# Ledger of designs, part 8: VH-VL binders against RecQ-mediated genome instability protein 1 (rmi1)

Target 1, 235 residues: RecQ-mediated genome instability protein 1 (rmi1), of Schizosaccharomyces pombe (q10160)
Amino acid sequence: MNQTTTLSTELTELGVRVQNRWLQSLLDYLAKKHSTGANTTPQLVMQYLVASDIRESTTSEGAAPYIVSEQHNVRIENTMLLQIVRVREIGISIVNQLEYLNDLEELKKLKGQKVIRLVHDESGDEEQNDDDGLTEAQDAVQKGSELKKMCRLILEDSNGQRFWGLERKPIKGIQLSTKLGTKLLVKNVLVRRGVLMLDPNNTTILGGSIEEWDKDYFPKRLIEELKGELSKTKA
Short names: E, the ipSAE of ESMFold2; O, the ipSAE of ESMFold2 at other seeds; V2, 0.75 times the mean of E and O plus 0.25 times the DockQ between their complexes.

## First folded at step 1 (VH-VL)

Design x10 (framework fv_axatilimab)
Fold by ESMFold2-Fast, scan of step 1:
Structure x10 (fold): chain C 235 residues (1-235), chain A 126 residues (1-126), chain B 107 residues (1-107)
Amino acid sequence: as target 1 above (235 residues)
Amino acid sequence: EVTLKESGPALVKPTQTLTLTCTFSGFSLSTSGMGVGWIRQPPGKALEWLANIYWDDDKYYNPSLKNRLTISKDTSKNQVVLTMTNMDPVDTATYYCARDLGYYDILTGYEYFDYWGQGTMVTVSS
Amino acid sequence: DIQMTQSPSSLSASVGDRVTITCLASQGISSYLAWYQQKPGKAPKLLIYAASSLQSGVPSRFSGSGSGTDYTLTISSLQPEDFATYYCQQANSFPLTFGGGTKVEIK
């Protein structure tokens, strides 16, 4: 078998069905980049796949069936490959989420300023500001650890179909800071009125992101989205 | 119109098992987001949450009583059943069943009780 | 478990009075708080959910406010039918927990 066929077979065993054209393009890129014809492993292909858009990198074999809001008590037994479009925490008020996220944005800016000052500083006065920044970071981390209850997801399959997923039991790695474009394998999932009922037993997180979707999203763009949702609630 | 009604024994002896049935109308536990819970209130005391069951058969129990409690549903009969083992005089209370709308509006996710049964008084005495 | 402390445990008021009842959570509950009214011998009735959202059919004299750990139920002008016991309930985490209740009595 040639390398493309072998890799496709191995990836299929992991629940990922790649487009042959996408895989060949990746192999050509890697050969050119490394110049030596280094062996491409399934692990290396997965690193690129989880950073890809599955609408372009994977086949319809891993897609969801046509899901509509009228479907109730329908079980999808087959394994689906899905990517996360949006994450919302529905078990915590938008007001408290915004409080946490604004604190986190401030901390992110402070961290950026420290890196710049480290290069140009040469001053002893920075030590006092570092203590204040550390205290704020500790408060943000503690708040973040407490601010996880129940997530609702917008999910997308290889055909671009979008539908809701609801976290019925906590799934490690699913939270507001989960990167957009993160890949999930979902198997034996119950559909309730068009919503996928997710739990740790039917959901496997593969990781990754889509850089174009995730760039400047958390927490800055998420804050703006939540402010818009809060405005509707208070009206 | 939404209605809920509790039924079960009015008198239970210590160490016996209590079985309460909540029969409801005006909604279905096959509807996504719907749930039913059980709450009790000893005479002259505060409300205490016991257990919730949801449309997808997901179940939540008060940890202080979890090893004594079982909640189940029969969606076709519009019934939710609570079983509590090893009854003690301290368990004397009015037991309520109530509808939980928390998951019906997927955007809010609130666990609150908008319609309540009239309550059934259970006395635990020899 | 999240402990809910209501203050006061009881109060006496006259018709037309402004009544304020406080609910304190042992940790942040993100405005996942409901208020219930219970008249003697009756089941509780939902008044407010999400700390400040008035349930359909509940008179506008009832209002809720607060955030974090501190929440308040206000009755702007007490009416004869408002003499009852009021309970708060948090829904931030399981187990769901209720406050100890506040009895509003005729002065």
Scores: ipSAE 0.000, ipTM 0.410, lowest interface PAE 15.8, mean pLDDT 82

Design x2 (framework fv_axatilimab)
Fold by ESMFold2-Fast, scan of step 1:
Structure x2 (fold): chain C 235 residues (1-235), chain A 122 residues (1-122), chain B 107 residues (1-107)
Amino acid sequence: as target 1 above (235 residues)
Amino acid sequence: EVTLKESGPALVKPTQTLTLTCTFSGFSLSTSGMGVGWIRQPPGKALEWLANIDWDDDKYYNPSLKNRLTISKDTSKNQVVLTMTNMDPVDTATYYCARWDEYSSGLAFDYWGQGTMVTVSS
Amino acid sequence: DIQMTQSPSSLSASVGDRVTITCLASQGISNYLAWYQQKPGKAPKLLIYAASTLQSGVPSRFSGSGSGTDYTLTISSLQPEDFATYYCQQYNSYPLTFGGGTKVEIK
């Protein structure tokens, strides 16, 4: 009868501690959607959790301890559930990143233009320019995947505390295009100057996103943020 | 819950210095992306931005106010203080403090204090 | 400084009406525009940021649109609680600047 308690216990085995009210709301939603009282599994709950805001969906038991810049060489042994607020590439110049991202944005425009049927204008060069741009954008995409060196993350816990995470070693799935709100489990992490030292051994990517954060973010809004950061640095 | 509250209200004489304190809860100015600003509104007039302070102690001022403004924070007390020198009757307004979150609403103010009435008269 | 010109200064409308308010920036602001609602004697409330993103808890009848220098706030079906003054604000660059406000009054 107490499905919420059973699921909460099973989710705790996966490293996730959900809010009882959030879980009950999800169960009510699923019951109405599926009409017949479908069996809700921990795996199904996880699909909805990774799309949620953990400040709303999870308890403070999975939160980070208080992290400050004065903390150096401190280890957090407990497992934390965190969501990604921002990703930055710090091993590659902002100028080179902007070149890559602008090429990606042009590729998106070219894909849209391919849907529009236009009569070829011999003197206009429009179609030829679009084809040339698409080839260049594809090359840039391939080169961009090779440009990953070291990402720095702004991470947030269930209490809304934000702090830095740094890729000490490359983590597959962490890159500029990683969706905002992606969930991470972090365990046995070293803190240096208030920054979590992330590597594949202490970081598990659960995936997901927060739609409100990620909508129209990559690459357009990221480009604007990087231009702002470049301007501040140049001042 | 996020809350902000301005000190006051205040009655100030011309040429005096105004000091307003914003006390807040539900967030910290040690958190990356967080900031607090001051906005004023004369009776029946539009909103006018005065100053911002952020998590890194970066300070921004409205240049129209001729270097009359100082903004500071006390992170341990969850307070932001605005000082405005050489007050004039035209500075009579409701003064608000408000939060902004660079990684959410940008420099748009998502939570506001109730406002405090500052009257400048001889 | 970026000047924000808001129009109209006031309008009269009835419940159920579609209301449109315009905000014009003196230079491009790259969608860094917010809309606020202010009721008499109260602090402003954020409705929309990034030109078109609804703040959590704001009714879907409010929408924002525009790009470059020209932005609009639309209320698709005016409700009694919507009679208020509305302000736009650019946050593309310091100093932050607000529009002059639009007072939405009962017809």
Scores: ipSAE 0.013, ipTM 0.586, lowest interface PAE 8.1, mean pLDDT 85

Design x3 (framework fv_axatilimab)
Fold by ESMFold2-Fast, scan of step 1:
Structure x3 (fold): chain C 235 residues (1-235), chain A 122 residues (1-122), chain B 107 residues (1-107)
Amino acid sequence: as target 1 above (235 residues)
Amino acid sequence: EVTLKESGPALVKPTQTLTLTCTFSGFSLSTSGVGVGWIRQPPGKALEWLANIYWNDDKYYNPSLKNRLTISKDTSKNQVVLTMTNMDPVDTATYYCAHRGYSYGYLYFDYWGQGTMVTVSS
Amino acid sequence: DIQMTQSPSSLSASVGDRVTITCLASQSISSWLAWYQQKPGKAPKLLIYKASSLESGVPSRFSGSGSGTDYTLTISSLQPEDFATYYCQQYNSYPYTFGGGTKVEIK
């Protein structure tokens, strides 16, 4: 059913509290893009919500309950909907991170190249010991899965309040390649010195991104930011 | 029709614990997006928000009073209970409970109880 | 905490007058503001939510405007039943905070 009241009720049961005007605008958009008779499900709304800016798409009920940056050793029991502004790996040196990211950029370029493969290959000792450039690049990228130790996040709530989040324990789906604007549900989280202490038990990854934030960010702009940070420490 | 009514003691002695009950009709705290809040008003002074509770048992407290406040609900009885410890004469006020609407994705206090006056005096 | 400052604290007006009450937030509240009317001995009554949305059943002479930190409640033509105390409340962030109130008295 594509009624705003019914959809809002279903979405709140999932922990997401949408702005009525945003939902109405989405339904109008969907009606113009698709046949008017097509029913809109909560799942379809969620697909658009996780691609939205929650400052525009959700209500303040899902926001942080107070100014988080001023809190110490306080537990926020309520569910918050947050979006990722920045991801930094703080458990691994910037030099090693840049090496990994440069390898990813090279692999991306390599995959964009047209490679002509032959149906026949000539046998010989040289072929037996030949190194495949694509395999080397893939191994370099897979080595990057080992570059996950501890991420520090800048998170934003529906009111635009920004604050720090720290992985207290590894959370699957949070790493350098995590897209900007990815949505999180955080519940029963401890705040220490203004920082949300995140772990798999209090954090649910909803996914998504904000195209405007993530466009051209990974890995090129991230590399630029990290080089800037490294330059400051060299002084 | 939404109605709320506060009940509790009219007189509390300093250091005692205050327990107030909000009994309501016309809505259910099992309904998604619905909440109830507590607000107080000392004689001749401004309104002060105390706490909110929601259908999913999410709770929010005024940080200035959080260590003194506990809010709970009994959905089957249509009741919300607020407990405030270590009462002081400055806590003398009319205490209100109010419904939090979610009809349009916005939360605000759309219906209020009549209020109950609590005097803190030795 | 977001501090809400109302001005004036009191005003005197005659029936038919245009009355304006201002509410200033210490930081941006993104239009998450409600206005309440309170008559002596009674509970507050919601007039306006989200800065400018009129609650059902509230007379059209009441209107709200503003954005960011600056908000205004306007009564276009004051009626006898409008003599009351008016409060603004932000619900942009916890803790929710109210203004100090504006008492509208007979001139």
Scores: ipSAE 0.000, ipTM 0.399, lowest interface PAE 16.9, mean pLDDT 81

Design x4 (framework fv_axatilimab; at its last look DockQ between E and O 0.37; V2 from the best seeds 0.00; counts 0 for: pae E 18.5 > 2)
Fold by ESMFold2-Fast, scan of step 1:
Structure x4 (fold): chain C 235 residues (1-235), chain A 123 residues (1-123), chain B 107 residues (1-107)
Amino acid sequence: as target 1 above (235 residues)
Amino acid sequence: EVTLKESGPALVKPTQTLTLTCTFSGFSLSTYGVGVGWIRQPPGKALEWLANIYWDDDKYYNPSLKNRLTISKDTSKNQVVLTMTNMDPVDTATYYCARDYYDSSGYEAFDIWGQGTMVTVSS
Amino acid sequence: DIQMTQSPSSLSASVGDRVTITCLASQDISNYLAWYQQKPGKAPKLLIYAASSLQSGVPSRFSGSGSGTDYTLTISSLQPEDFATYYCQQYDSYPYTFGGGTKVEIK
């Protein structure tokens, strides 16, 4: 479909510059899945965009300029569309993070075991209550959120350039459990030694993820990555 | 981890209605670009697509079986249910559910499949 | 309905052989074609989508090619774990249709 020009213009007003090839493919897909594919809105396109890889779905016009460690106290005034490659908590020791994440993983295993037993067990002594496991998991999640101090991100632009972002002030929605591939709009950001200084005023979280990156990541793969980082530090 | 698992009766008598449930985890049917399909395979034969349901509740059925099939979803339970009426011995097959996913690169496929559940139609 | 014809229906090959399986659609399917591997007693596994895109985690010895109505799955240097039945599937239009399958038996 030739609706790409109108939709591209409307999406640009939202801070997103899509690739014509990607948008055309999406419109063709929607026309096959929905009776109202012809009435595709910018909002609907945005839902697919935040689940996309911006290296394939967007143009270089939303990309960051070339970022190097020699850049100190440089401001990037334009709005950039970025996706999160990694999140690290640098204000809390890796040992303490691993204790929390391992506990969370064990709670997930315990909860899964109870569900399996209940489903497959035809005994009259069927377990009736999973309250203890649920309550512990809930409390663990809440406590973990309270431990947040300062996150450092690996960010990627539409050209595949990767660079660091640092929370200079807490941003709601940025934490170790933030999904990989989450999209951010960053505007008027200060760069110090090649690192983007992020805060709630210059960063808007659009959401989303890249399933290929995020699959089995939290907390299992994150635990493995942190163990590797800790081992290198102790060596 | 994205997983799907089929459940339902292993044995169905001729003329009865078959009800199969697909329970999934690691994704939501509220997510744009996601659907769940049902595919069956009689012993030693090829795969046959039955029905799809998508995030917006759009439903598609194999025309050869359309008057016998109903597909529905319960997004809050992460379940998709397929109902097939008037079962016959020729409907004996392994029934699979699979995720139909529009991926980050802009491509669609049945990317993750359940293990399948064997349904035998016999008196 | 779009008819998908696979050739051959079965083949025997030795480890290290190059294997090709063909899938012919009765009409243009615009590269909306997937290839699946099914090992005995297991569910199908996605290998290739959009005619030529390799699914994450699938060994590079698998490749897909073709366009229009004629598509090919190639396995270079066949391995023992490649014993399986392979299916093509079009998803250009409803109803979705599968090929009849190709059984690959290792000699």
Scores: ipSAE 0.412, ipTM 0.722, lowest interface PAE 3.0, mean pLDDT 86
Fold by ESMFold2, look of step 2:
Structure x4 (fold): chain C 235 residues (1-235), chain A 123 residues (1-123), chain B 107 residues (1-107)
Amino acid sequence: as target 1 above (235 residues)
Amino acid sequence: EVTLKESGPALVKPTQTLTLTCTFSGFSLSTYGVGVGWIRQPPGKALEWLANIYWDDDKYYNPSLKNRLTISKDTSKNQVVLTMTNMDPVDTATYYCARDYYDSSGYEAFDIWGQGTMVTVSS
Amino acid sequence: DIQMTQSPSSLSASVGDRVTITCLASQDISNYLAWYQQKPGKAPKLLIYAASSLQSGVPSRFSGSGSGTDYTLTISSLQPEDFATYYCQQYDSYPYTFGGGTKVEIK
C-alpha cells in the first residue's frame, strides 16, 4: 500500500493535484515531527498545502489550459487551483478605501479604549446604530464589517501564469483583508476580455496564504500600494 | 472653470533661493486623487518635471534636484509653493504648475497648466 | 529613471500631410503615456493620455497608439494650427520624464 499514492488520489478528489516530490518531502517532515505513530490524513496535508506556493506544491494539471489574457467568451470547464497575488476593490474610490484603512490603523492603536460594533446580528441592530451622515468607509468601521463592493484579483496558477479575476457577484471571503496567497478552486468559469468572471457558484475558497507575500501586508503595505496607484494615472 | 497661475520673482541672483507660488481655482487639493506638479522649461529646451504634491500631502521630487527642492501646500488657500535653493544660471527657465489628476481608472495626466512664469538667473 | 527617446527631433510638413511622431521608453510603461502640444510662448496642452485616450476638446485627427516601450502620436491630416512642438511624457513611475520634443514646422 503506497501512502503517497493513496493521499494523492484523495487530494485529487478534493480538487488538488499535488506534486509527488513535494508530498514525499512533507511526509518525511511530518514523520520526524510526529514519531508516535502519526497518521497523515488528506486534511492534514491540505493544511500545509494551502500555506505553500502552488508553483512548487502542485502539478500543471490544475493550471489554466491556455493563455487566459488572449481569450474572449470561452469557458474553462476544468477545475483550476489558483492563488491570490493581489486583491483590489474597484467599486469604491481609492480615497474611501484609504480612509477605511487609516481608520482601522487608528482603531488598532486605540485597542481597548474604543468599542467597535461588529454587525453580525441581524436582529435588533439593523438600524439603531446606522447613521445617514457616514461615508461608506466610516460606516464599515463603525459596523465592524469589511469595506466591500466588487473586487478584482490578480490570480496565479501552478505554472506561474498570472491573470485577472473579476467578481461578478460578491464572494464571501474576498475583500481587502484577504491574505495574499489564498488558494481558490475555480471551475466552469467564463473568460471575457482575458478576465475570469468569478462568482460564488464557480469559486471555492480553500484558504491559506504565502507567508513571504502576506507578511506585514494588510493594512500597511496595502495603504502604500494604494497611495502609489492613486498618484499615477492608469491606462 | 479650472485655472492655475504661477507667481514669483522674474529675476533671481545666483545662489539665492527661488520661491514660486501656484494659485489655483475651480478645484481643491482636498479632493480624491488631485495633485499639483511643477515643471520647468529652459528657453528652447525640453520640459523637465520637478515635483508633485497630492491631496494627502504625499510629495515626490525629481531626484536630480531633490536636495534643492521643497514643495508644500495650503489647501484652504488653494496654493502650492515650490522652493528651490542655490539657483544657478542653468536654472533659467519658464516654470509651470499643472494639475495632476489621477483616478482609479488612470484617465488623466497633467490636464490643466498655468500660463508659466519666466525666471531668469543672472548676475 | 525612465528615459523617453522622442523622434524625430524636428520635421517639416505641409498642410494635409499625415505626421507620425514616435516615443521610445527605456522600460515598459504600461500605457502610462501622455502627449502634449506646445505653441511658442504658450503652456503645453494635453492631447492624449493613457497612450490612446483623446483629451476632451482635442480634434479627432490626433490619435495615440502603442504599448510597452513604443508609442506613436499621429496627426492624420495636418492643419495650420498644428504647427507646434510635441512632447511625450511617461507617468508610470517617478521621476516623471518627458521626451526631448518634436518640432513640426511648415515645409
Scores: ipSAE 0.000, ipTM 0.408, lowest interface PAE 16.2, mean pLDDT 83
Fold by ESMFold2 at other seeds, look of step 2:
Structure x4 (fold): chain C 235 residues (1-235), chain A 123 residues (1-123), chain B 107 residues (1-107)
Amino acid sequence: as target 1 above (235 residues)
Amino acid sequence: EVTLKESGPALVKPTQTLTLTCTFSGFSLSTYGVGVGWIRQPPGKALEWLANIYWDDDKYYNPSLKNRLTISKDTSKNQVVLTMTNMDPVDTATYYCARDYYDSSGYEAFDIWGQGTMVTVSS
Amino acid sequence: DIQMTQSPSSLSASVGDRVTITCLASQDISNYLAWYQQKPGKAPKLLIYAASSLQSGVPSRFSGSGSGTDYTLTISSLQPEDFATYYCQQYDSYPYTFGGGTKVEIK
């Protein structure tokens, strides 16, 4: 087999069905960049693939087999390659999410200015050992952890079809800070009312992003999107 | 303590409509991920799922029963009601209601069952 | 509809025996599989959910294993109170379906 066929076969074994035209264009680019295209590995191709728009880089064999939004109580047995268009936290109020994002930005500004406020021996320091007053947002910022309970995703397949995914069990790497265009492999997933029911058993995170989608998104553009959603949602 | 209890007629004539009520305590159908299902068991036979209703009022029915089923809830009264039309002697069974529970860690299946109520369909 | 094929339909065993019950799904059910114990005249009792997770209060001699289409309930050392009928159930997709049951009897 030639290089393109060998790489395509190896990538298919990893669950990814690349467009031959896209792969050839990548190989041409890498040959010009490195002068030794014979050392192109499936792992190197994957690095470029997860940074790509799968509508251009992959074939419909990895797409949803039908219109997902029209399905109920159906299982999609095949492996799909999907990319994340949006992530939303639906188990925490938008107000608390905005508090978290703003607090995170304020902490980042403080650390970036190299100013360390070290203050001790104030009147309330000993009697303020009560952590019961912290919001979920304040607690997450203090712990340096993600604010997370349950995420809803907008997903897109190689044909450009978009549909919802609902996280039913925590999937490590899915949170408000997840990069837009992150690639997922989803296998044997239940569709309920047009929504994919995601969990760690049926979802593998490949990583990556789509630069044009993710540019300056977290947290600033996310804050603006959530503010807009809050004004339309009476929750 | 979580409990469920079925109530309804013990005897139904062929062609009549059966109405069963599940009264529960110790949980709420307003809680995310909570549902109540109905399952029946003919004497000496295996279990057969009938219907589920969830906190968001989503409803699912066994298609083998040809739209004979209607499920509804009253969350303020902690009740779920199952109605089955056009009863036939083959529908003679013990009818159970059970909690269907799931959260971010996944579905836990039917974790708590009522004691069941025997419904006989005969003239 | 996902058909659940449970085997054996009955078995005879002695106290202390290791008992294995198999459940085959007609499609991959992604570990959304439960095991129930039912004694005569009583409601089913949940033993195992998510294929391998032990329900609280269930003795550790019960275990579940398997994936995809093939699932197994194991009782490592049968006790007198374990003589009952056991059912598997998939809850991956509607309609939810049960296996035909396995009656465990004293030999």
Scores: ipSAE 0.000, ipTM 0.414, lowest interface PAE 17.9, mean pLDDT 83
ESMFold2 (binder alone), look of step 2: mean pLDDT 92; pTM 0.944
ESMFold2-Fast, scan of step 3: ipSAE 0.000; ipTM 0.405
ESMFold2, look of step 4: ipSAE 0.000; ipTM 0.415
ESMFold2 (binder alone), look of step 4: mean pLDDT 92; pTM 0.943
ESMFold2 at other seeds, look of step 4: ipSAE 0.000; ipTM 0.429

Design x5 (framework fv_axatilimab)
Fold by ESMFold2-Fast, scan of step 1:
Structure x5 (fold): chain C 235 residues (1-235), chain A 123 residues (1-123), chain B 107 residues (1-107)
Amino acid sequence: as target 1 above (235 residues)
Amino acid sequence: EVTLKESGPALVKPTQTLTLTCTFSGFSLSTSGVGVGWIRQPPGKALEWLANIYWDDDKYYNPSLKNRLTISKDTSKNQVVLTMTNMDPVDTATYYCAHVRGYYFSSGAFDIWGQGTMVTVSS
Amino acid sequence: DIQMTQSPSSLSASVGDRVTITCLASQGISSYLAWYQQKPGKAPKLLIYAASTLQSGVPSRFSGSGSGTDYTLTISSLQPEDFATYYCQQLNSYPLTFGGGTKVEIK
């Protein structure tokens, strides 16, 4: 009889258990935004959910059991809804990662400079292009992406519990550029020494992000974090 | 189940080197994601983080004290050792070691603490 | 370095009062915040991690909230054993930094 109850039931079938207050607030917002009274679908709710903080938007029913660092060879059969707090590439040296990420920043800057030069510069010489530096940066970035190895994640559940995930087999969509707050469904996962053993068979990427976490993160703040980690190697 | 205990000298003279040992039980520093940190507290003042060490021998130091601090582990003995050079009366404090809560880097809180050991620096 | 500012530095309260302690970070810390309770002569005890998650065994009268730079610890109904000094700590980046502490005293 209640729209929020019907939507909650349908979302549960998609692996997500939402907070009633969060869902009601979303419905109120959508009614105001779409004054025509458009019907709200579970798919539309999911678009907003994957942009939310699951600590606020979902119930503890999708949370992980208490995971301690010393748990070994324990299987969690239930489906968990998790959000990505951090991604690290542990199969490639930090030095090589920093070279790749700095090349991405350089490419970004060069694109901005080229646009400015196109607006301001006037020239009769159509034989020369401003793209020599862009081409070199693009080649460097492409080389780096070909060397993807293995990601380690910090994951968070609806109760704010944080724990490790390790990519034991490559999962498409998991990489250093994966947005912070991206949502995952993890089912039938093995825990080894407190770490979730992730692979394509037990992990479904729902997508999304948390804007506050991800804003200006990749690659600038990631570079700063990695430089901090590298600083430990100093004498 | 998890316990930590600090040990070391109660009194050190200015310019001497302080060596503190954290002996623990209920966990292993060979377990992925596990770490131990050192925190100090001068009498009547706030907590100050000093250093962390993790299962993979990753080390982090407070930059204000980095030139004076060395942290190391002996996994077989369940011990973490902190060394601090050139002690000064302002370094008088209770020194704590603590278990890092199962997460590396930025998300690990100090969930279980030792009782602390008071170190007084005076002539 | 991220600076953590706690307010107030001290407060006086009675049993049964609602107590609110705030913690302000000098930059965004993405909810990487912990709250500790310290009784005189004792080691600190973890109350809350990830800004809002209660540590096992901590009474439900304690709650944490906040995001970005602004965080709050609330004690909904102060008990005699809650008179202590409370510290926030950011876990977002090294060096790890603590707030100056808030002393909750008997009124």
Scores: ipSAE 0.000, ipTM 0.418, lowest interface PAE 16.7, mean pLDDT 82

